# Designs tried in a protein design chat: VH-VL binders against Small ribosomal subunit protein uS13 (rpsM). Part 22

Target 1, 118 residues: Small ribosomal subunit protein uS13 (rpsM), of Carsonella ruddii (q05fk2)
Amino acid sequence: MNINICGVLISKKKNIVFGLTKIYGIGYSMSLKICSKIENFKNKKFKDLTNEEKAKIENFINKINVENNLKTIIKENFKKKLNLNSYKSLRHKKKLPCRGQRTKTNAKTRKKMNHEII
Short names: E, the ipSAE of ESMFold2; O, the ipSAE of OpenDDE; V2, 0.75 times the mean of E and O plus 0.25 times the DockQ between their complexes.

## First folded at step 7 (VH-VL; framework fv_oberotatug)

Design o7 (from n1 with light chain N30D T53Y; at its last look DockQ between E and O 0.02; V2 from the best seeds 0.00; counts 0 for: pae O 7.4 > 2, placed apart)
Fold by OpenDDE, look of step 7:
Structure o7 (fold): chain C 118 residues (1-118), chain A 126 residues (1-126), chain B 107 residues (1-107)
Amino acid sequence: as target 1 above (118 residues)
Amino acid sequence: EVQLVESGGGLVKPGGSLRLSCAASGFTFSDAWMSWVRQAPGKGLEWVGRIKSETDGGTTYYAAPVQGRFTISRDDSKNTLYLQMNSLKTEDTAVYYCTTGYDILTGYYEDYFQHWGQGTLVTVSS
Amino acid sequence: DVQMTQSPSSLSASVGDRVTITCRASQSIDSYLSWYQQRPGKAPNLLIYAASYLQSGVPSRFSGSGSGTDFTLTISTLQPEDFATYYCQQSYDYPWTFGQGTKVEIK
């Protein structure tokens, strides 16, 4: 059985701290912060979450950029970056590494990658 | 429609006791987390306390001014919330509101007060 | 305990005015902040929850913003029925606490 947290389905059997990391934009540290006000949060599973606790989690998440909103922001930021006349932007346009990595024998993944961010 | 109706208010002497009741309807009371909020005449709102549902442990929380003197309880079979007030002080004079964060759209109980009763006046005076 | 301080305590305004009320928490309460409206002789009504979400049925002229310690309730265009007292309330930690209130009066 699953629980819906801000549009993301998470198994009720999962620990809330780990389960929340399923949401794009929420890592372990952020998950800990979100759950910090929940009693015994480190060992609590979603199946044991009260309505109020769920509401607190959702209220917090709704105030931060996650999922599609975050993806959009990242995409837009990346587009802006590409329009800059910087070394990094030039390397991205050329589908090359931008941190001085060797390109003669390596960087096959980067060379294949389109301007995909997410 | 969610309805909360307070009763039991009245005049009491300092040191006396009084029990307020809140009759709830229009929602599954047994699942609800309930709160009391009071307002002294001409003053602001003051949270008194809250009680969780029995399924969530029935835990109670109180504001410092009423801690040890007031007790919140519930009778789910009667859909009634109670506030037992002992050792009453003049500063306890207020309109007492029964309230809950039940959301009829989602079925969840939130940490804010969506529904309020009309209030019942408690006057503590010698 | 978390102390909630509203500003101003009272203000005078006219119909059509933009009204801004602030609420400051003594410590960070993230977004666990609600706003209530209370008309004379009536019980309070919920306006905003989670700092910025409008309660169903509340006119869109009401809005809330802020996070952490500083919060704002805004009435974009004051209406006659908006003359009332407004309260903020934190639910970040027990005991839950209200601001002292802001009375919006007719100029």
Scores: ipSAE 0.016, ipTM 0.647, lowest interface PAE 7.4, mean pLDDT 89
Fold by ESMFold2, look of step 7:
Structure o7 (fold): chain C 118 residues (1-118), chain A 126 residues (1-126), chain B 107 residues (1-107)
Amino acid sequence: as target 1 above (118 residues)
Amino acid sequence: EVQLVESGGGLVKPGGSLRLSCAASGFTFSDAWMSWVRQAPGKGLEWVGRIKSETDGGTTYYAAPVQGRFTISRDDSKNTLYLQMNSLKTEDTAVYYCTTGYDILTGYYEDYFQHWGQGTLVTVSS
Amino acid sequence: DVQMTQSPSSLSASVGDRVTITCRASQSIDSYLSWYQQRPGKAPNLLIYAASYLQSGVPSRFSGSGSGTDFTLTISTLQPEDFATYYCQQSYDYPWTFGQGTKVEIK
């Protein structure tokens, strides 16, 4: 009665677009993008997915997770380097066009990316 | 900041032709599905048609009243959406809006219209 | 084609009123429903997508509910800027279709 999608149990009776929003980090817009890879997706429920279609969904989700984890690792590594250089390079920051908190320029989180629950 | 700017509207006689343009900026136009929506004076909204991104097949779909008379196209190198309108009728008189659901924050296209231009007026009158 | 019928076609209300607008689809559309606001002389603005998701930047006094065939848009406490025409739109099946609109007027 349930299907496992990337470790999340979802009712097989759920429409695939709205059901994927139960996965953390997948909102409505992302779910539409994922499901658009499947023909006639808007009326499909998880019980209607073929094994190939399920694999397409999981592959796409896994690619997103890998990309997001890499971005997080890069951001954490940059924060660590900035901390190590705090007093040693501080007096030379006036000569550099790049000021601190560059890793935070695009780190803002929008509510749309985290609409998985609703 | 997403911007959609329609142009090419004007007065035309029934049976005539007109080409509308929509200049897009502030998002990845080539990844977006684009739509035209129209609104006759004092009336409601009517979806005209859409064109998919090339990666999703580049295909078009049209509402019945314009099928065979209107052609939606895109030029991704110019970030421009087009509407070629042929065999115009007085019933085609409307403000024409360029629309998309492309979300600049997530980079995805949508099936709802998050972004609208301000429209361009087409008047078909003898 | 999926026909979208809004009720009422117009209504009069005062600032502070609770306003509800309904939208009925001629067939089940799951939750593939969005709501738009159009102020006089302006392009439409998205309020609600997927029946109940509030678009970023839209005040929390707006809410949407429903699935299947029956949907509502609610404005909990009407403000002066909310006097506008409201449209629902389905995106379940082509062609995408709008309701005929509901004009919210000052009483």
Scores: ipSAE 0.351, ipTM 0.725, lowest interface PAE 3.1, mean pLDDT 83
ESMFold2 (binder alone), look of step 7: mean pLDDT 92; pTM 0.945

Design o8 (at its last look DockQ between E and O 0.03; V2 from the best seeds 0.00; counts 0 for: pae O 6.4 > 2, placed apart)
Fold by OpenDDE, look of step 7:
Structure o8 (fold): chain C 118 residues (1-118), chain A 125 residues (1-125), chain B 107 residues (1-107)
Amino acid sequence: as target 1 above (118 residues)
Amino acid sequence: EVQLVESGGGLVKPGGSLRLSCAASGFTFSDAWMSWVRQAPGKGLEWVGRIKSETDGGTTYYAAPVQGRFTISRDDSKNTLYLQMNSLKTEDTAVYYCTTGYDSSGYYEDYFQHWGQGTLVTVSS
Amino acid sequence: DVQMTQSPSSLSASVGDRVTITCRASQSIDSYLSWYQQRPGKAPNLLIYAASTLQSGVPSRFSGSGSGTDFTLTISTLQPEDFATYYCQQSYDYPWTFGQGTKVEIK
């Protein structure tokens, strides 16, 4: 059985701290911050949540950028970066590492990444 | 078929103790969260308490009027739910129902799908 | 605690009538509301859960609606076996609480 947390389905059997990390934009640290307002949160599972507690979690999450909203923001920021006349922008346009990494034998992953070129 | 059968009800004096039992069958009892609900004669329904499955920690919850006096427990090996009632008061007089939100998926919802027929507890001098 | 208030406390109706019972929560309980029917001398039976989901085996003449604080149970066409007391119940937070009940009597 699943619980819906701000549009993300999470198993009710999961620990709330770990389960919330399923939401894009919420890591372990953020999850701890969110759950800190819940009694005995460290070992609590989603099955154990009251609706009030769920609402507290959701209210917090609704105040931060997660999932598609965060992805959109990142995408837009990346587009802006590509339009800059900088070394990093040039490297991104060329699908190359931008931190001085070796490219003769490495950087296969980076070279395969697709970028929207404006 | 899910069956819940309460027993142990009877007449008791104020300050006395009584233990109710609920025999469960027709489902995996050990997975089920169980509740007690009571109804005073001619009155409405009142939630008494709830116990989670052992796998979910066996945590118990109680209504304020019975907090500290009543204890819910379970014996999964016997498929039995218990309600230990201590320091009984006249206002505890009621039919006590055993109930569960068990569904076929093995999960429990926040509603009572199955009820026993109840057992009457009368607290009187 | 969340208080549940039903309206009316009692009503008289005839077979074939449309019956509406309301339940109000003292605070928002989202959709964590269930409806129960209790016939005289019998244990309660679940009718509706999650505010609007019909329990398996319950006739389709029963329906539930609402969210937040205001909820409604509707019997589209009252049948002889529907004369009973009805209760709403919230499971939003502990302690779980019931409404005071609505008795549906024969006119």
Scores: ipSAE 0.021, ipTM 0.668, lowest interface PAE 6.4, mean pLDDT 90
Fold by ESMFold2, look of step 7:
Structure o8 (fold): chain C 118 residues (1-118), chain A 125 residues (1-125), chain B 107 residues (1-107)
Amino acid sequence: as target 1 above (118 residues)
Amino acid sequence: EVQLVESGGGLVKPGGSLRLSCAASGFTFSDAWMSWVRQAPGKGLEWVGRIKSETDGGTTYYAAPVQGRFTISRDDSKNTLYLQMNSLKTEDTAVYYCTTGYDSSGYYEDYFQHWGQGTLVTVSS
Amino acid sequence: DVQMTQSPSSLSASVGDRVTITCRASQSIDSYLSWYQQRPGKAPNLLIYAASTLQSGVPSRFSGSGSGTDFTLTISTLQPEDFATYYCQQSYDYPWTFGQGTKVEIK
C-alpha cells in the first residue's frame, strides 16, 4: 500500500508529483522539477514507477539534501561571524570543533564534494 | 524584481503580420519556459503557446487556433521572447501577455506566476 | 482538450459576504489547477496553485479546495478590492486551458 521514498511512507496510489510534497523541504515546484525527468510524469502514480525511476527520484532528492546542508553551513558561518561575543562564550565552555564529521567538514571540503557531485 | 514588458502591438489589416517582443529581467531567462496568453476585449484568457528553455530542448507548443500561423522564439542573449504573428484574422484581436512560472531559484512551475502588462493587437479592416 | 467550466459566470455580493466560485474539469486533472484574479484594466494575478496552495502575498481570506474534476475558490469575507474577474486554469495536459471567468461585482 505504501512506498518508502527517502524515509517517508507514501501511498502507492498517490500521484508522484503531489506525493513527493509530503517529504520535508519538497514543495510543488521542486516536485515538478524532480518528476520532469520521468516520462509522462503527470499521469504517474507511485505504483507505476520502475525501480530505475524510483532510484532517479531518490538520487535527485539526495542531491538536494547535500546542497541544502551546504546552504545551512554557510548561514551558520555568517551567524558565527556576527556573534563574536557569543562565539567567545561558547568556546570558553565547550571548544568548537576544528574538524567536523563527514557532513560538517569546513566550507573548502564541502565545496569540493558538491562540485564533484554535480 | 521580475519584470516582463511586452511591445509591438498595434493595428493591422486581416492577412497581415506583426511581431511582438517581451523584454524580461530579474530572473534567469535562459532557464525559463515562456508562454503567451491572450485576452480578446471583454472576454476570457486564452493560452496561445509556450517555448521551453534551450536546456530542455527549446521546443514550442501552440494552441490549435494559431498553429501554423504564429511562431514563438527567444533570444537568450537579449533576454527577449518573441511572437511572430502571420496571416492575422479579426479573431486574433486581443491583449497579448507574456507569462512565465519560473524564477531565479531554477524551479519549474506549471502556473503563471509572472505577467507583463500586455500589448494590444487589433486586426481590423 | 481539457475544458474548464466556471460557475457562476457572474455574481453580485456585498462586502463581508462569503463568495464561492466553482471550476469543473471535463476529465480528472488531479490537483493541477491554479486560480487567478484580474482587476479591471490590469494583468491577471496568481492567487492559488496546486489547487489549494496560497501564493505568497495573497490574503488568507482566499482559499482553494478540490481534486479531480471539481474545484472551489472561496473568499471568506469579501472586501471592496476583491471586485474582479476570477479564472481557473488547468496544467494537467496541453493545451493549458482557462475557465471562462467569473465576474464578481460588489453590491
Scores: ipSAE 0.395, ipTM 0.735, lowest interface PAE 2.7, mean pLDDT 83
ESMFold2 (binder alone), look of step 7: mean pLDDT 91; pTM 0.937

## First folded at step 9 (VH-VL; framework fv_oberotatug)

Design t1 (from o8 with light chain S31Y T53Y; at its last look DockQ between E and O 0.04; V2 from the best seeds 0.00; counts 0 for: pae O 6.6 > 2, placed apart)
Fold by ESMFold2, look of step 9:
Structure t1 (fold): chain C 118 residues (1-118), chain A 125 residues (1-125), chain B 107 residues (1-107)
Amino acid sequence: as target 1 above (118 residues)
Amino acid sequence: EVQLVESGGGLVKPGGSLRLSCAASGFTFSDAWMSWVRQAPGKGLEWVGRIKSETDGGTTYYAAPVQGRFTISRDDSKNTLYLQMNSLKTEDTAVYYCTTGYDSSGYYEDYFQHWGQGTLVTVSS
Amino acid sequence: DVQMTQSPSSLSASVGDRVTITCRASQSIDYYLSWYQQRPGKAPNLLIYAASYLQSGVPSRFSGSGSGTDFTLTISTLQPEDFATYYCQQSYDYPWTFGQGTKVEIK
């Protein structure tokens, strides 16, 4: 049995930290950052997520995707290639909320969020 | 380049006290979680404890053999990690390593990317 | 506490050999496993994290595999500089613990 996380099907039996690495652009360090908002996250599998916890994960992934898409658009517009579009129109045209296939990886990200084991 | 340099090791009697320092450079020390790991002569590695960054609450966690006797602290203005060791036992004889999984490109807490070269503590009567 | 048991405690091998070191956890730790190399008289250095991710700058002859309770470090073609002691470490639950080490000696 699978769960859909931002358009990617992942086995519900997978640990959430390692299962998120199946999403394009999410490495181990980024997955730790995303999952750190979930209490006792190192022991959790996708089957154990509440709807609230699933939403937290998807919201963080969507925020990362929006930021990366905006950075990509700004770089392309700075190169005088696509200076007419904004991130708002790109979102509607490209269907990119949670699907992978980004130009930058999300591995090796800065600082973890709070909610670590004391 | 990340550098960790331990100091303050030496010979001390059982029941005595000693304070180790670890000077850090090449990364944002105040954002990093820091650990101490020790190694008795000819033996394996043993995790001693860790301290979180102040932004994550600054709390400590200790391995059972040192709980109540050792105190980890940090001074972010000096980029320095400390280990205060009280009520020392002969079993505390080891090389003490300062460690972190953090650099300016990321934060890692569950594995150790950077190690100092260690400082030797000998507890002997 | 999660106990980590390495096998073998030591081994002898020749340059060019394939070397395999195992690490067993006393309970499932998923993929929360790291491998370290310690050359004689030196501090440890990280080889592998999250069971199978190769640390930057580590030669591709090193690889890690496994999950749950059983993990393997493999050196595909042993080099003279690989003479060292190797440690696994779990980060699933506090206190974090190391295996007892595996000394790799040149035959």
Scores: ipSAE 0.167, ipTM 0.679, lowest interface PAE 4.1, mean pLDDT 82
Fold by OpenDDE, look of step 9:
Structure t1 (fold): chain C 118 residues (1-118), chain A 125 residues (1-125), chain B 107 residues (1-107)
Amino acid sequence: as target 1 above (118 residues)
Amino acid sequence: EVQLVESGGGLVKPGGSLRLSCAASGFTFSDAWMSWVRQAPGKGLEWVGRIKSETDGGTTYYAAPVQGRFTISRDDSKNTLYLQMNSLKTEDTAVYYCTTGYDSSGYYEDYFQHWGQGTLVTVSS
Amino acid sequence: DVQMTQSPSSLSASVGDRVTITCRASQSIDYYLSWYQQRPGKAPNLLIYAASYLQSGVPSRFSGSGSGTDFTLTISTLQPEDFATYYCQQSYDYPWTFGQGTKVEIK
């Protein structure tokens, strides 16, 4: 069985610390921070969460940017970057590597990458 | 289609025992958390207790009025939920509903999405 | 225990009326609140879950709002089949508890 945490389905069998990392924008460190407010969180699984504890987790997550919100922010930031008059911006516009990588024989992946998917 | 069918209700004397059954179909019973809710004649709804899935530990929770007297169990091989009622009191007289918060999407279990038609338990001298 | 108090206990309304039922929790229950409809002689039916989400198959004239301690069930345009008793239920903490119910009667 799965549990819904802020729109993300997570197996109830998973440890809460590791399971929360399934949410885009939540890494291990952030997960630890979130779970630190839960009693005996280190070995607790989602199946053992009370609704109150779940609510605590959700309340915390709702205060940070995760999933689609974070993706949108990143996308918007990237768009802004493309509009800057900088070396990196120019390289992005040209679909070229930005860190001095060789482009004569390499960077095929970057050259094919669309800006909308970055 | 999800179906819940209660049985086992009837007339019993105070201090007696009765076991209710709920036959479930139309969903993966073994994954579902199940609950009992009762309603005294002409009164409101009262949560009796719930049981988690076996995979989720099979933990049970009870309302205070029935704690120590009622036991909820399940047989996943038979898709059946049980309510063992011991030391019955007159105030236990009610229609007992089998319920589940099972959702095919697996998103929510904190409400009663499906209800049986109920079975009447009458405790009277 | 979390106490759920509904208001009013009963009300009379006519077809086409806007009906509002309130449920108050003795403590914050976040969004762990559901609404049920029970017609005479029938089992309850889920209307709203998670305070504001409409259960599949439920008419859109039903809506739920609120969070924390105060919740509201609204029927925008009362229909003949809506005369029933309505219950709120919290699932925030054990024991789960219901409101005492609100009976909607025909005027």
Scores: ipSAE 0.017, ipTM 0.680, lowest interface PAE 6.6, mean pLDDT 89
ESMFold2 (binder alone), look of step 9: mean pLDDT 91; pTM 0.939

Design t2 (from o8 with heavy chain D56Y, light chain S31Y; at its last look DockQ between E and O 0.04; V2 from the best seeds 0.00; counts 0 for: pae E 3.8 > 2, placed apart)
Fold by OpenDDE, look of step 9:
Structure t2 (fold): chain C 118 residues (1-118), chain A 125 residues (1-125), chain B 107 residues (1-107)
Amino acid sequence: as target 1 above (118 residues)
Amino acid sequence: EVQLVESGGGLVKPGGSLRLSCAASGFTFSDAWMSWVRQAPGKGLEWVGRIKSETYGGTTYYAAPVQGRFTISRDDSKNTLYLQMNSLKTEDTAVYYCTTGYDSSGYYEDYFQHWGQGTLVTVSS
Amino acid sequence: DVQMTQSPSSLSASVGDRVTITCRASQSIDYYLSWYQQRPGKAPNLLIYAASTLQSGVPSRFSGSGSGTDFTLTISTLQPEDFATYYCQQSYDYPWTFGQGTKVEIK
């Protein structure tokens, strides 16, 4: 059985701290911050959340960029970066590493990646 | 005003069945988590079970003494909570209360803010 | 199961007295503790939830304190309508359990 947290389905059997990391944009640190307002949050599972506790979680998440919103922001930022006259922009356009990595024998993965994947 | 009205109580023989109903009004029933609590004559309070809202999957929880014999269900279209009691025992004799954790700020399932007046179930040969 | 033990089981007091009832859990239940009042022939009424939060409409002479395993319900100045049985209840773990009750009687 699953619970819907801001559009993301999470198993009710999961611990709330670990389960929230399933949401894109929420890591372990952020999850801890979100759950810190809930008593005994370290040992609590989604199946035991109260209405008020779920509301607290959702209210917090709604104030931050997650999932599609975050992906969109990242995509837009990347597009802006490609339009800049910078070393990084040039390297991205050439599908090459941006941090001085060796390219003679390495960087096969990067050379095959599309711009939007980075 | 929140109102909970229990019905269906009565006299039943051991091994018999009975279904209690709780009519709810004065709040959004479909959002509320609901519970049953019983009290044997001259004794203390005993939690029987609870049911979450459908939004939370309608999950049910039961006390060990009633596990496998009692079933809690709800009909949101009728704003009614049910307690199906099968294989009744003499120790099930009690006043059964319908309860909810509803308040003006939301719904809390970890306490019982509102209570009905209860309905008496007597199991006797 | 979490066992809830109230103390005392009964007490006699006079109007105007300070009354203290304790509830002890067999294990830590954090703040998941509520207090109820039940008058004879009536359904219970919620007094305190989350160990120390006063329910709306409840007189301020009632207060709750404690966390973990030890909790206290205090009536600062006992009133005639306060003669009743009081129960604590934990919701930390299943099954949810009540204390055995404390009957407050008139001296």
Scores: ipSAE 0.025, ipTM 0.686, lowest interface PAE 3.7, mean pLDDT 91
Fold by ESMFold2, look of step 9:
Order: C-alpha cells, then sequence, then structure tokens
Structure t2 (fold): chain C 118 residues (1-118), chain A 125 residues (1-125), chain B 107 residues (1-107)
C-alpha cells in the first residue's frame, strides 16, 4: 500500500501534494510547486501516478535538493572563510542524493538487489 | 518588496468597456500566476479569474459571471497584468484587486500572498 | 462549484476574547483552504493556508484547523487590530470560491 519516493515510503492513497510533505524539507508550498507540472494534480493520489509522472516528481525533488545543498554549502563556506576552519561538515552534508533519503542503507541495499529506476 | 498597483478604474455606462492594468514589481513577474479578485461595495470577495505563467502554458480560467465578457492578459516585458472588461453590467461594480501567490521560488501558489490596493469600477447609468 | 459557508456572519467581541469562526465546504476540499483578514478600507491579507499553516509574519494568536468540509479559524486573544472581516477560500477546484465573510466587531 506504499510507494517509495526518493527513499521515503508514502501511502498510495495519500493525495500527492500532502503526501510529499512527509519528505524532510518539503512543506506544502514546496510540494505544490513540485506537483504543479502534473495535470489535475490536486485530485491525484500516489496510486494514480504513471511511471512518467513519478519520475518527474523525483527529478524535481533531486533538482531542489541540489540547489538547497549548494545554498547551504555556500553559507557554510562563507562562515568558514571568516574563521578558516575545516570543511568536513560541508562534505558530510553534500552527499545526500535527496533531502531525507537514507544514503548509507540505500547504497548497500542497491548493490545487493539491483533494480531499474524510472 | 512585492508591489502590485492597479489602475484604469472609473465610471462606465452599462454595455461599455474598460481596461484595467496592474503594474508589478519586486519579483520575477514572468514566473508568477496572476489573478483578479473583485469586491462589490459592502459585499464579499469574488474570484474573477487567473492567468498562468508562460512556463505553464499561459492559459486563463474565468468565473462564470464574467466568462465571454472579460479577458485576462499579461505582458511580461512590461511586468503588467491586464483585465479587459466588455459588455459591462451594473453587477460588475466593484473594487478590482490584482493578486498573486508568488514567493522567492517563482512557482505556482494556490493562495493569495500579495494584493494590490484595488481600483474601483462603477457601472451605472 | 464548491460553495463556502461561513458562520457566524457577524459577531461582537471585546479585546482579550477568544473567537472562533467556522467555514463549511459543500464537498470535501481536503486541506485546500486559506483564511484572509480584511480591515476596513484595506485590501485583504493572507493569514493561513493549507487549512492550518500560518503565513509568515502573522501573529501566533491566529490558528486554523480542520480538513474535508469543516474548518475553523481561531483568534486566541483578540487585539484592537483584529476587528475586521474574515474570509475563507477554497482552492481545491475551479472556480476558486470565498465564503461570504465574518465581520468581527468591537463589543
Amino acid sequence: as target 1 above (118 residues)
Amino acid sequence: EVQLVESGGGLVKPGGSLRLSCAASGFTFSDAWMSWVRQAPGKGLEWVGRIKSETYGGTTYYAAPVQGRFTISRDDSKNTLYLQMNSLKTEDTAVYYCTTGYDSSGYYEDYFQHWGQGTLVTVSS
Amino acid sequence: DVQMTQSPSSLSASVGDRVTITCRASQSIDYYLSWYQQRPGKAPNLLIYAASTLQSGVPSRFSGSGSGTDFTLTISTLQPEDFATYYCQQSYDYPWTFGQGTKVEIK
């Protein structure tokens, strides 16, 4: 009864706009922006998504995560230039593929059971 | 700071025409979906219609009372929203507000975060 | 079309009172509900969106609740600047529609 969106399990019967808010860092306004490219999105539940629509959502989330991670990195690099401290915390933050995705578990599981991503 | 300034209101006889403008500043107008909302004197708010950004197809939707008589358009090079009102009726008498849900991200919002001051349209003999 | 019915149409209250305004939709609109405040002679201001999310800069004495067809705006302790007319609006389906308004008057 669940669908996996960027590593987060969400009930298939949830409305897509409100269901995406379960992903860390995605509130209503951001979810609305992600879903707005899907026709009739306010009436759609995850069970109604085509594979193409799911891919559009995940690609959009990945783009937003890259932009947000870059903004955070720029802020942290600016603070560190003022203090000239190490960059280890910045590298740790930059390695998330989607905001809220579990990278350690996903990477090992993906190696052991390969599956096609849309 | 987002600013929306309506103009073009005035007194018009029934059956006449009037064109409203809304000058926008403080945000990327071309990314925003824009709406018109009206309020008859002493009455509540009524959504008139909206126009999408060109990225989302630039299409319009109108409330039933104005369908076929009103036309919403936009000029992104001038950061201006328009409302062409034809075949005006006395029930079109209202303050007309330009509205948007734009934020810093520049995508669609389904609520009205920013409002102009309104421009009064009076349709009477 | 989705019809939005507000209750009451008006009320009288004193500074410091807790007031509650309700909004009922003619069909389920999930959480696609926003609240606006309009002071006399001014344009409306957004208070709440997605039924319960407070707009940035809005005082915390305002809160929203509900889902589906029944929604509530609460002002926990009225202030002098809160005497205004309040509107709910659904954005579930076109045409977007407003409630008829609730006028909150002094005393």
Scores: ipSAE 0.278, ipTM 0.725, lowest interface PAE 3.8, mean pLDDT 83
ESMFold2 (binder alone), look of step 9: mean pLDDT 91; pTM 0.940

